VHH binders against Formyltetrahydrofolate deformylase 1, mitochondrial (PURU1). Designs and how they scored, part 31

Target 1, 298 residues: Formyltetrahydrofolate deformylase 1, mitochondrial (PURU1), of Arabidopsis thaliana (Mouse-ear cress) (q93yq3)
Amino acid sequence: GESLDSSVSPVLIPGVHVFHCQDAVGIVAKLSDCIAAKGGNILGYDVFVPENNNVFYSRSEFIFDPVKWPRSQVDEDFQTIAQRYGALNSVVRVPSIDPKYKIALLLSKQDHCLVEMLHKWQDGKLPVDITCVISNHERASNTHVMRFLERHGIPYHYVSTTKENKREDDILELVKDTDFLVLARYMQILSGNFLKGYGKDVINIHHGLLPSFKGGYPAKQAFDAGVKLIGATSHFVTEELDSGPIIEQMVESVSHRDNLRSFVQKSEDLEKKCLTRAIKSYCELRVLPYGTNKTVVF
Key: E = the ipSAE of ESMFold2; O = the ipSAE of ESMFold2 at other seeds; V2 = 0.75 times the mean of E and O plus 0.25 times the DockQ between their complexes.

## First folded at step 17 (VHH; framework vhh_vobarilizumab_d1)

Design y06 (from x05 with K97A H107R; at its last look DockQ between E and O 0.85; V2 from the best seeds 0.67)
Fold by ESMFold2 at other seeds, look of step 18:
Structure y06 (fold): chain B 298 residues (1-298), chain A 121 residues (1-121)
Amino acid sequence: as target 1 above (298 residues)
Amino acid sequence: EVQLVESGGGLVQPGGSLRLSCAASGFTFSDHAMAWYRQAPGKGRELVAGITESGWTSYAKSVKGRFTISRDNAKNTLYLQMNSLRPEDTAVYYCAATGRRYGPFYRFDYWGQGTLVTVSS
């Protein structure tokens, strides 16, 4: 006697909610109840409350029925809670409904990060839409990477730059429809005017462990200083070179048997992994600014 | 060049009212979240009220029901109507606008020079 509709379980989809407020009294209960009252189920919940500080950060992962809890209602329900706690920072993403972030990739000569990102993107491991690749270096059309870009309809833009003309207005036009930029070994310094004109996030990969060993040859500085750890740093770009909030760092041990070449090789292997992980974390709402120049990375 | 210029501060008696204004320029005003912050002597800067680009508002507990934030996108102006003022509201009030986010949250990078509000004892 049951109808087929009564026996069919709803299709549940994943959602992510991130939240920040000044006070945390009762907020975890309210946020959890919001999800549960709509028939959602929490799969993961991360909280950070700095010691001796009245601030609260959270990231929840949950599944829910979008018929019972429509996408716009999800936003409204969490926003209502945010308003009760005097907070503006309440953000939801639902990957199966919400559009992917659109990005552009900037690089110079070295393409190890570009190649890794394209591979991960093709495999479905990097949840972005790549609108274009921009470089100040021309590349031969018969290379595997250029064939990949052509096959997938991803434009490659050669933008010849000099010290006197970085062609930043041309780059701004090419990237106007993106959600953020990725510097995948782009060796030109972006000006404050570019950063203001773009107005959105720019994520960089640095060859070395910041804030230590800044400069154009961080592996050389690390080698000369006799460090036992090397690595790569992915960070947000600010007007001050190599100084923005850090998103991800990856490290590898080195020993007296390493020379400069092996230090560089290890660092480049880490760079491609570090950048990919940073972008994925950013797109999954895991990266939250904290303090003057720090991040919470859930 | 982003500029935020506050006006409307002054001396008032407890229970009085003031209306603050913030004239904004150098960016597309309607695309940005805006906020009022305040800083009392010897204290850190605190959020008073915020308003998103879509018009959602949020208020600190201490001012809810007494203060009203609003925006006029045609005039590129942010307002704060302050009613039932108390001595504890004495502070320099700052207009703020979002800039680069460094993640999903509103982050207020642009600030005015502030306007002083003094509520006498």
Scores: ipSAE 0.621, ipTM 0.817, lowest interface PAE 1.3, mean pLDDT 88
Fold by ESMFold2, look of step 18:
Order: sequence, then C-alpha cells, then structure tokens
Structure y06 (fold): chain B 298 residues (1-298), chain A 121 residues (1-121)
Amino acid sequence: as target 1 above (298 residues)
Amino acid sequence: EVQLVESGGGLVQPGGSLRLSCAASGFTFSDHAMAWYRQAPGKGRELVAGITESGWTSYAKSVKGRFTISRDNAKNTLYLQMNSLRPEDTAVYYCAATGRRYGPFYRFDYWGQGTLVTVSS
C-alpha cells in the first residue's frame, strides 16, 4: 500500500494467538512482551492452567500494525517462543488477511440451522467460506433456500442414502477441499471409516443437554419427560454417538404452558444459535482440546 | 487400522547412543504431526520431541541438543537419534501420531506399544 510518514495514522488490524505448552515460569510475560515489543496492543488475554496437569493454555487478542509487524514475522516470532518452551502448539490467525476456513454443511430434512447459518454468513457474522451443502433430501430449485444457494454460487448436492448405504465415499469426495464439516441436523450416523477417511474436525448440533437424551427425537423425549429446562449441545463428532468433546451448550426455560409445537420451536431456536456460536468460537480459535474428552473454550 | 511399531530400544551405557524407529501405517503419514513420548517407572508420560507435517521440530528442555527427531515421509517412518544418554533417560519410549484435533492444536491420539531404553552402568 501507501508510503508511511509521520502524519499518517497507522491502520491497526486484529490478531489472535493461541498457545499450549508444559507450564513454566514466565510464559505470559514472554508472550505479552512479543506483542508489546512490536507495538501491538493486547485487547484481551485468557489463561488456563489445569489443576495437577502442569500444562498451560492461552488465547490473546491484540491489534497491530501489519507494516511494522508483517504477517509472516508474526508467525516466526511466536514460533521462536514456542521452541523456547518445547511447544508444538502455537497458532496465529489474522482475520483480515488469513483465508477463511472452508466448510461444507450437511443436513437432512430440517433446515432451520442451515437457514440461520446462511443468514449469519451473508451478514458477515460467520467467518467461513461455505463450499457446498450436502443433503440426503432433495429440494425443489424454486424454494427460497435453493435460490439463495444459487445466487451465491454455493452448490447443493443431493446424496440419496439408505441404512445400508450412507454414500460416505461420495460425501468424502465432495468435502475433500474443506477445513472442517458442519452437521446442521444431518440425521445419518457417520461411520468410523468416514471419520478416519476425512481426518479433520466434524462439528454437530444435538438437540438436548448431553450426555442426557442421546439419539434422535430429543425434543419429544424432553417434552415427554416434563423437563423445565431444554437445551442444545454442539460438539465434535467421534465414533461414539453424541459423546464427543462439547463446544457449546445453551438452555431455555419451558413450562406446562408449552405444547409440543412451542417446545419444538424453542428447541429449534436454541439449536441454530448454539451451532452458530460453536462454529464462530472454533474459527476464532476459542475451542482448544483438553484432557480426554473436554475442551477449553475461551 | 492405524499402527505404530517402535524398534531400536535396548540397554546402553551412560554416554552412549541409540536410534529409535517407528514404522507407521494405516494413515497418510505426511499429513500428520508425530512425536516421541517417554514414561519412566512410576511417572507420567512426557513429551520428548515432536515434528510437524512440515518438518518443524520441538524438544523437551532435558533432551535438547542430545536428541534429534526426524521423519522420512517416503518410508512412513519416524526416528529419534539419542546421543549422550544419561540414566534419567531410562524409560519406555512411545511413538505417537495426531488424530482428529478438536481445534487448532495437535492432539496425539495414536500410540505404539513402546520400546524400552535402559541407560545403566
């Protein structure tokens, strides 16, 4: 861009750094000095040191002048600190420069999550590139959602499935150029072979507060059980149904005044909000694995 | 089926050297970060060295300068060259590979059965 002089205000852009290593004296001081020494300003800093694990997690948000601290130098400077602490896990994202995560969306019949995600994506509130939408249900081309996808150049792939053939090789080919998958009410169980073949993260939305109410039809189950709180859970997919590390959970009150319809409507509203927040948190590097099946969510 | 098979462990005198190997199969080796961990009797596993898919390496403080991790993507093999061995290096050494990451960090989900390294006079 333009030449800098003393009368020109710097253009500052946001950056995010996440770090994990064995706990040691001085980590925060070293990481914060890296940012400050380059003229960066820290806007937020989160640290988690689990009891009795001797490990350290952090996430910093900062603003910086990319002329003074070029993007590749940011990586190098944090990598040097990672080497000092014997760490492999140092990741920087600069949303205004770095490519957005590429995702594919999988769904079955219900489209409330897809519609919400498309609206948030259009409004710039979901920082992803949507490469395609895949469903085991055919949709008429003249519907609002299908016209939306066509206008924005997002392919819709109908992949008819049966219990005996989930068409997982076809799906793998369609999603090979993605950073992660989003199950936006995809009601087919992904096999262990699919998960191994894909090899990257898969994020799901489940109706209900896991680990309770696993499986399909969670709204009906909760309604019949007479619960006073309903929920939604977004989690990573593993080979064990509805048991992967949880990213986000949301709740809402219900009462005897709700019939099944209003109960389902509240549940759907929770699902779309919960999934959207989980994806945003993932893309902003707020979701970090912890222990066997837990997460740190900054 | 992911398989990691370590070899090269044994008994060695202090100051000696060993080279560990880990043969990997059942996944695309070049797409994964790899690591060596060790576990001494009565202690937890600790990271010894790691190497990313791009070849970037890191080492525990206790082994830096003495150990070298490397990978041969054509042979799907991970190595650990251990020099200037000390009695405190005595442990079972495990080869590890990343699985699904659940976020931006490397997470080592696949493990070999280990190879014993004993350093004693």
Scores: ipSAE 0.605, ipTM 0.798, lowest interface PAE 1.3, mean pLDDT 89
ESMFold2, look of step 17: ipSAE 0.600; ipTM 0.798
ESMFold2 (binder alone), look of step 17: mean pLDDT 86; pTM 0.876
ESMFold2 at other seeds, look of step 17: ipSAE 0.554; ipTM 0.787
ESMFold2 (binder alone), look of step 18: mean pLDDT 86; pTM 0.875

## First folded at step 18 (VHH; framework vhh_vobarilizumab_d1)

Design z01 (from y06 with W56Y; at its last look DockQ between E and O 0.87; V2 from the best seeds 0.61)
Fold by ESMFold2, look of step 18:
Structure z01 (fold): chain B 298 residues (1-298), chain A 121 residues (1-121)
Amino acid sequence: as target 1 above (298 residues)
Amino acid sequence: EVQLVESGGGLVQPGGSLRLSCAASGFTFSDHAMAWYRQAPGKGRELVAGITESGYTSYAKSVKGRFTISRDNAKNTLYLQMNSLRPEDTAVYYCAATGRRYGPFYRFDYWGQGTLVTVSS
């Protein structure tokens, strides 16, 4: 044994556990007992049991002493509970120890989402490592965004594309070491072959409230239609355009006093906020698959 | 194109055994978690057993100790050894493989056509 120094207070660190299994009696009690038995303290606990689906979802936040409950033992202890309930889906994240998610950002001409994400990342409000930015548009090195990327050592990759060659094999090579991909206004449709080859999550921002106004240029369509609400949708990418599980949606009121310019500006403001929140929720293990095309967002 | 083809189903007496196989193609088998599900008439599909790409296994309470899931990555084949079969095990058994996760959890998006297992005296 090691001696305990009475002048040293334990350092407590946060942990997150998410769990999915067939619903059964006593799951919450077992999960909370696991944490308490190791001296951990639960700060928050979310549960969802959908009606008539016989499944259980939970997300817990807790603090613990990693000397008393080592990181690998946390995994083993939750795995024992997973085995008891026949579950494959038990995931622990300890942000102060575990590596940040690695992402690549893809965009085309418009950079309002990229700029917002870079600012949130710089402020420590987006818990990712940005491995690179990829665009089918070349940018001058003296622009604000390019200077920011240079200053922070984030590579910018210009990948010139045509309708005949989207350069998807080149993009796959650039992103192969990432945990997920973010389309921050990437205006090329990713092929089924790309999605299969990448094999991990791809998160997009759509400028409108899905499923309404699918496709390009929804701001002009919505303005001409005289809508009184505008929005943005962040969702997972699938082979079917603008149809993947939704992560986050945001709305704002508009009126006859908005012209096209103010209407577009409000829409862009929603897009950047919506995407940033979706990515943060994903990284905090708040976004869990549910049903065929739905999500639980704790 | 992802294909999952089950075989090995049939009629068996209570207490008997069957071994199901699932031949997989159209994806890198060793990179995917696999599972067996079953569906009795008039009921929803339920998970019977799962196996991760690293070989970790899980079982429904109703089959634990009687069924064994395994995989052969060299043959791209998933197996379910079913022992001590009971009439309530009667169902169509489906092979399933993971696709895109949409979050941290395994999600079974690819399915075979199923193989019928009937357990009756």
Scores: ipSAE 0.581, ipTM 0.782, lowest interface PAE 1.4, mean pLDDT 89
Fold by ESMFold2 at other seeds, look of step 18:
Order: structure tokens, then C-alpha cells, then sequence
Structure z01 (fold): chain B 298 residues (1-298), chain A 121 residues (1-121)
């Protein structure tokens, strides 16, 4: 045996693995053994087995030594287990090695969601590369948001639109190198042709608790209806308006003491928090497709 | 417009073989994961075999060792070689392709019309 140098400590880095297969005995044990056999340590483990579907979902967080367990070997080892269980869905991310997700942010007039996302991004709490911001509204260069974008080298693209020409080919060109899009209060309906041409995920924030109050102006609709709870919904975009799989929902109480202004302020606070949490969950592999229009969110 | 057209189904005796084909059009075939699903009468649709863009294959336990999925990216065609067929393999077989992913997992948005495989005397 070789003498152990006590001054050399392994540098441990985090990894995340998500898995889906038909339910069977021993899946967690096998996945856990894979990590342990390579000297990794599990920090968290979530499992979901839905009733009546006989399927298994899991998400594990672990730390490991990338010298002992190289990134490509991590993929291979989990794929071997996937083959054992007939699983197509096995995904690993290692945030310190893997490229950050590249996103573009689309918005119209309201910027409360954009501002929140930029602040979280600046603080290192949103693990993305923001490639650009696209809006159908022009903004003066002396506004706080525009100065922020300029200081950080994030392009702002004004794309003037009409109902007859949404300029979707221009938008597609601007976003072709992104991993997904975020609609941070983009008030134009993206066409089926756009969604097909983009071909990747699009995440939206809706002002309201879907499936109720679909469409635009949900805060005014809710205020006029006299609701006692308001909400925000972040969801995947599909061709059917406001009907895609839901990622995150948040609620707040309202009462007769709220006027329209305070009602809107509460709604905007919900929207910015809801969207930001949804994007973070997505990037951390916490959002998994389930059923025809549902998600597992670990 | 994505189109998936299955062929190769039919009546076969137990122990026999069939080869299913799926002609694909309307998308860049090599960029998509593909799968075969089947649905027996009174049952839900179940995954039979899948193949990723990179060529990783996966098989349901009931068919592993008997069925082989493959793809020919030059011909935009997905195949399923079915050997040692059993009566319980009787089903309508569907070709499927991924579309929008909705997170990290494959989600099959595009489906063919199906081809009937009957395994019986």
C-alpha cells in the first residue's frame, strides 16, 4: 500500500440525478449503491410513486469527487442502471461542470418579473446565462432596468409588433441559441408555428390561478369578481392558451380593504416570486413531466 | 406537419417474427428520440422500446431479449424487430416521436395511427 497524504482532501462537487421508470423493487437501493460505490454521498433524495400508474420518479442530490468519478462516467453509470430498469428517462446535471442554461427573457410593458429575475441572477441565486431581453415595448435608455442591462452586457431588443405581424421570425433568430425561453409578462400570444420553430421549452407567468381567469388582464378580472384569494401561475407554454403543465402557483389573501392599486401590488409581488421560483426549480431538475398535463415538482 | 406512418403489422403464429417500420417526416429525424408503444384491448398504452438521438436503447421488461429497436437516420425510419412472438404481444403498435420536452424527460407528442399485430394460431 501507498501512504495516505493527509494534506490532500478531495474537492467534492454537487450533482443531481432525476430518474423515471416502471416501478420495481430495489430501485432506490440500486441508485444509491451507484453513488456510494464511487465514493459519493447523498445529501437529499425524493421519490414519487403515483397511485394507479405503477411508475417511479426520483430526484437525488449528492456530492462526489470528479477525479474519482469523472463526469462522463457518471452518465455511463446511471445509464447502465437505466438499461437495467428499461428506463428512457435518466438525467444528470453537475452545475459546476455543466454549462449553465442559456435563456432569453420576453416581456411587454410590465417589468416587475424581469427586475426580480435580474436581481436574483446578479446575486448568484438564478443559475442561468441571460442572452438577451426582448420586448415589444421600447424603453428609454435612462431607466433603471436599461442601465442594469447595459452594465451587464445583456442586449435589449425592441421588436415592434402588430396583431397582423408578431415578428416571430425575428424573435426566433434572436433566441436560436437558448436552452429555453421565459415569458416575463409577454402579452403577445406565441403562435403554433413559433413553438414548433423554437422546439424547446417556453415558461410563462400568468396573473391568476389557472385554470381560472384565463387570458389577459387577470388582476382586474379577479378584483371585479370580488375574490378573497389571488394568485399567480407559472406554466409551460403550449398552443392552447394558458393550458400547459403548471410548474408553480402562489396565493395571497385579499379583502374589502384592498383597493385596485393594493390588489395589483399584491398580484405583482406574487408573479415575480412565482416565476423566479419556477425557473430555479426548472434549472435544478425539480420539474418533471407527469401524466398528460401534470408535473412532479420535487 | 409531423407525420409518422407505421407498417409491417399482421397475423403471425406464436414463436414467429415481424419487423415493424415507421416512416417519419415533417421534422429533423436525427434530433428526436423515438419510441414504439403498444395498446392491447382494454389496456393502457405502454412503452415497448425507445431509442434516443444518441442511440441509447431501452426496452420494457416483457420484450427485452426478444425485440430490437433501431433507427435509420438516412431514411428517416424507425424499426422494431420482434422475435419469439407470444399471444400477449397482440396489440396495436404505435410509433412515437418527441416534441416539446417539458423539462428534462422525453415526452412523446407525435404519434402514428398504429399497426395491428395479432399473434395467434
Amino acid sequence: as target 1 above (298 residues)
Amino acid sequence: EVQLVESGGGLVQPGGSLRLSCAASGFTFSDHAMAWYRQAPGKGRELVAGITESGYTSYAKSVKGRFTISRDNAKNTLYLQMNSLRPEDTAVYYCAATGRRYGPFYRFDYWGQGTLVTVSS
Scores: ipSAE 0.473, ipTM 0.735, lowest interface PAE 1.8, mean pLDDT 88
ESMFold2 (binder alone), look of step 18: mean pLDDT 87; pTM 0.879

Design z02 (from y06 with R100W; at its last look DockQ between E and O 0.49; V2 from the best seeds 0.00; counts 0 for: pae O 4.1 > 2, grease 25.2 > 24.2, SAP .703 > .668)
Fold by ESMFold2 at other seeds, look of step 18:
Structure z02 (fold): chain B 298 residues (1-298), chain A 121 residues (1-121)
Amino acid sequence: as target 1 above (298 residues)
Amino acid sequence: EVQLVESGGGLVQPGGSLRLSCAASGFTFSDHAMAWYRQAPGKGRELVAGITESGWTSYAKSVKGRFTISRDNAKNTLYLQMNSLRPEDTAVYYCAATGWRYGPFYRFDYWGQGTLVTVSS
């Protein structure tokens, strides 16, 4: 028998490209040809052209050989196409090369979202670096969540707050080296001064379907209203309470057989899934601004 | 409070030039991407040119080579130099600035009230 070829082959790695410009003929052809001409293979492609808005949005997933198409050249080649179409939004991520997003997690008493995010993070399913966890509630050192944080070297910061002092300057210092914040059931309202001082994205989970059921007790509110559908909403935080652009919403049916406890259980399950999916979508470049307060989510 | 105030519009003959200015206040100008948009009567608003906080520029195909966007961070002012003007450039021109960033993507949240450019006869 003949010996097998033992030469090493390059490893193909995934890349993502997102593009937004005024609509024109041939955009998809040019974008796809750019990838193909460099030996890349498109695994997924999504396009949105809203009616009568004369704009084009796309997101592509592809695999490529980083030796043949180096990371900086990927940026340059897509920027050439961006210049051709007058696009400001042409963004590439290559998860195996590009630094992971650094995040901090803020919460109050309830930890169901934190626990889910930590599990997904440990499993490699949440592509972030968690710099710290901040809470306005003290937790016993022997709880499962605190042991998890200690085991993985993730600091937990207790920041005692009052209505008169939200300790926002202290929180700003703790999170200054992050790419965005995640409010995993943080029940204090962040001020406009905090948002201005932080200057980066803040993603929240709301226990209800926005814009309906705004406020702090959406499961109780939904139960009292006799709804047959409950949900959770993950959205960007802006100065207006629970009004920022929505990233993800999830729903579940309820009936007269549900009591308040089962409403809460279903709501918590929705919240943890909704927030986790929103964070993944954000990190995977699936969330694009659209209109005055909307998103495209590919 | 964010304010964007355009100036420099007017009536100009085909082939002429205008320079638009946009005075910005109420935010840290150098941290924001800026753009010029225009809206002709009966048409939707369209991007004319954009410039990032780092100075990277982009242009609509219809104006590339004729218009130049620039910014002066010391004066908090955005400019659009418009050369070789055509009747189809007639529009209200709006200055726009990014607001809250949603990921690495630009969204223009702040708008001026516009300055009219008329290219005629």
Scores: ipSAE 0.218, ipTM 0.593, lowest interface PAE 4.1, mean pLDDT 87
Fold by ESMFold2, look of step 18:
Structure z02 (fold): chain B 298 residues (1-298), chain A 121 residues (1-121)
Amino acid sequence: as target 1 above (298 residues)
Amino acid sequence: EVQLVESGGGLVQPGGSLRLSCAASGFTFSDHAMAWYRQAPGKGRELVAGITESGWTSYAKSVKGRFTISRDNAKNTLYLQMNSLRPEDTAVYYCAATGWRYGPFYRFDYWGQGTLVTVSS
């Protein structure tokens, strides 16, 4: 029956559903009807059907009443549709109920990306739980970033490394309880053995538009070369350096009026924004594997 | 080196049962989704059943209710219980595992050599 309690209003919460299967007639209709039949309302819907691949990708954002449509029933109802289309890839997240992704942040000397992520995290704009920060550079306890970490109970682990000894076993132990890693300007190359031992996603920020300017020192290199366009790229880490699937790229114009200082500041601003946006997209289930080394980013 | 080794295939009469096994090595089994695919002669490879690292399962419509996928993370082994077998189920059955990258979506990058299942009187 209907509720007679006039002092209670339904609380609607957001949900996200991502779906991938072989293309077939009526998928959107069935997915949309699933949400509507439970009193949910779709706020956004993205579909991608690549030419000549006979596959279907979608991402929906909706609001719903969790009393009417309990979290476990949401899973069951979308599972029924997944079974109908023979799909394995059907994922629901309900951010207000589901546990946040746990991440560790790795960095070296430069902290502009770390600082941006910490501020976004503090403001509730980055839906993660930061388990620790790991760096191969020691930092004085009386710096802004170290005070921030201490105030919020986020451990900082100094792991002294060299190019010959990257201390990867120590890092693996520190990050076992994470869902993915973020390289926020970590200047040591993670080995294939580290990547295999960790076994989960690693997301990096590169200071250039891949594949151009691969390697280190891109701001100074680009400034000396007289480029008119600079960029940043966030991508998944694979064994091949700077070659993993790209999640996000950002660009900015530069000119003769930039000196090295302003050029570097623009580059750093791009890097911090690009990485932060990539992590947010990943956590919101917007980043989907596609083709050999590509992504769909809804 | 990633290895997937299927076993348990063979000849069975219609209505019979078989249990397929896949022994996995060379990767962290519990972090990966696993699947069974099959390929009949002259046909493309099709998904039969899949199971996520958290145990969520999905089945092709043609096998739902007859086949059961399961995993034992302690033994690094994937199973397919096949009941009420039909001649149409005759195929080479392949064990598959995801690469463990790129978020929640599954790409099956690793494959076994296959095991033949023949359903005939």
Scores: ipSAE 0.171, ipTM 0.522, lowest interface PAE 3.9, mean pLDDT 86
ESMFold2 (binder alone), look of step 18: mean pLDDT 85; pTM 0.866

Design z03 (from y06 with R101T Y102W; at its last look DockQ between E and O 0.79; V2 from the best seeds 0.57)
Fold by ESMFold2 at other seeds, look of step 18:
Structure z03 (fold): chain B 298 residues (1-298), chain A 121 residues (1-121)
Amino acid sequence: as target 1 above (298 residues)
Amino acid sequence: EVQLVESGGGLVQPGGSLRLSCAASGFTFSDHAMAWYRQAPGKGRELVAGITESGWTSYAKSVKGRFTISRDNAKNTLYLQMNSLRPEDTAVYYCAATGRTWGPFYRFDYWGQGTLVTVSS
């Protein structure tokens, strides 16, 4: 008899598995054997074992036949290995069949990060569903961004805020059906009550290289001070301003040959690239919490 | 305000059993992963057992087969049934809760006051 595999082309789909446990002998062997035993093929494997901690982190990328290894069985097989190693943190994503992450985008006046993310999303290069855009600034309906949002059915919510009322209960209601929030130059500080009420990750873009440059630093002041290096930082939001675990940082040199306009342009280019890369890495399960305020970024 | 209150600790003979309870309030209990941790004198805190929102469980190697974690979502209560207790199980046991997400991994942000378990001949 002839194998059905030779007469029917299998549909192979990508999967990602991330794992964290106490370090032990044989973890990689067991995880890789799980994939191979089901006919899967590993395309990439990353491991991190910190020198001074007895913990293990890994991320694997593989392809598999979901008829031979059904999605629920993938979860169960990795969970069985997690139980063997006393681990709670074992996560599988299969991008072609799992729901995309749902996000909301928050911004204030500047929209360069929003525009970049919308274009990347339209091109299929940002693997999210954008449920809405929220801003504390009203925008005319005839602007390019507003026309884009209307064309794609993405609601824009203007939430008029003051220093006395940040309207956080209104924002919480608008974003309750999201997996995480993205602050794309949202210039209001989210309160501890907001963060607890939301209860999920919030990713921010900061103009500068944290932790050394917390808070705002207007481009004109940096330019006049004669700095030689500018940067951008994307990080998780906590109650402490600009202090959460860093996801991505980018840097660029500046010199006396930059005028204010070119200086600002370089800064904005860093911000939009840094934020979009951080979001993509997060959605691909490359960003793993580590310690109290650090990340592993595979 | 999230509150976790442990009870059920005490003195027990080796080979005996105890059942720990953790009463939870201030959050939607069924949406959160829960865990028991313990800390022996002079030792770091270690994970004993965890249970996800969907009921999937995991145990430290030292307690597997002897301890059972469970949850009652109707009562907002987490349990740890500890059987065949040994002197090395002596520790303060803490109830912990986390949010439903922090990327792909659980982050335990909320802790109870602890309940002392002493296993002594």
Scores: ipSAE 0.469, ipTM 0.752, lowest interface PAE 1.9, mean pLDDT 88
Fold by ESMFold2, look of step 18:
Structure z03 (fold): chain B 298 residues (1-298), chain A 121 residues (1-121)
Amino acid sequence: as target 1 above (298 residues)
Amino acid sequence: EVQLVESGGGLVQPGGSLRLSCAASGFTFSDHAMAWYRQAPGKGRELVAGITESGWTSYAKSVKGRFTISRDNAKNTLYLQMNSLRPEDTAVYYCAATGRTWGPFYRFDYWGQGTLVTVSS
């Protein structure tokens, strides 16, 4: 009779695993064997062991058959290895199964970072779900950015602020169902109470190479000082202004041939690229805490 | 304000046992990973044991099999049962809780004052 072939070729999907523990002999072997024993194939593997800290960091990218190695079993198998090495920090993401990170975007007047993030998001190059955009500036409904948000069903929340009332409780309510917050040129300082109340990561973009040019130093000051190198810094927000762990920095040379206009244009181009790359790296589990105020970025 | 208050330290003979407690307040205890760290004189703090919000535990190699971390989410209390104590376990023991995470990993931002454990004959 007719053969009933119920076999279906497996659809292989990507997974990412990040790991941190006290350094020991054989960690990479155990982690890679975990993947291989389940029929997974490693596509990339990064390791960092600081010279004098006796700690181990790794990030692996692999492809696997989710029928053979179910999502929950992936977590359990890596957690068993974590327990062997006395570690709590073992995290897996499987982008095709796991929900995208939910983010809210905060900005003030300038929208160059918002526009870039929206375009990358539309192109499928920013793996997030944007829950809303919040600004302390009202925008006309017929602008390009507002029409974009409307077309894609992304709410825009105008939260009017004064020096006396930054409306942080209102913002907290709007962002409570997010995984992290992105400050895409939000020019109000978030208070310690806001940061405690939110309790999750907040990522900012700064228009210079931190720790230099902290605060609101305008581009004209750097231009007048005759700098030959400009940059942008994306970092985690802490209670101390512009001092949190750095995620990404980008640089570009400038010269006497730049006027203020071209100088500002180069800076804005760096800012939008720097923030976008930082968010992508964060979502891909490339940004790991290290030391007191540092990061490993794989 | 987050507060972590350790108790249960003291002087014990080698081979003895102690149970440390940490009373926590000022945050939703069940949402946080918790840990015990220790610091011997002249050394940095080291992780002894940790427990996730879902109950997964991990232990330093030097204490595995002798110490047990546990949590009681109804009482907002973290415990460390220390058995078969050795002179090398002498240290100030600190209760720690996660705060803001920078990325996917647990980061312990909140600390108690510590409780002294001395193991000697």
Scores: ipSAE 0.518, ipTM 0.772, lowest interface PAE 1.6, mean pLDDT 89
ESMFold2 (binder alone), look of step 18: mean pLDDT 86; pTM 0.867

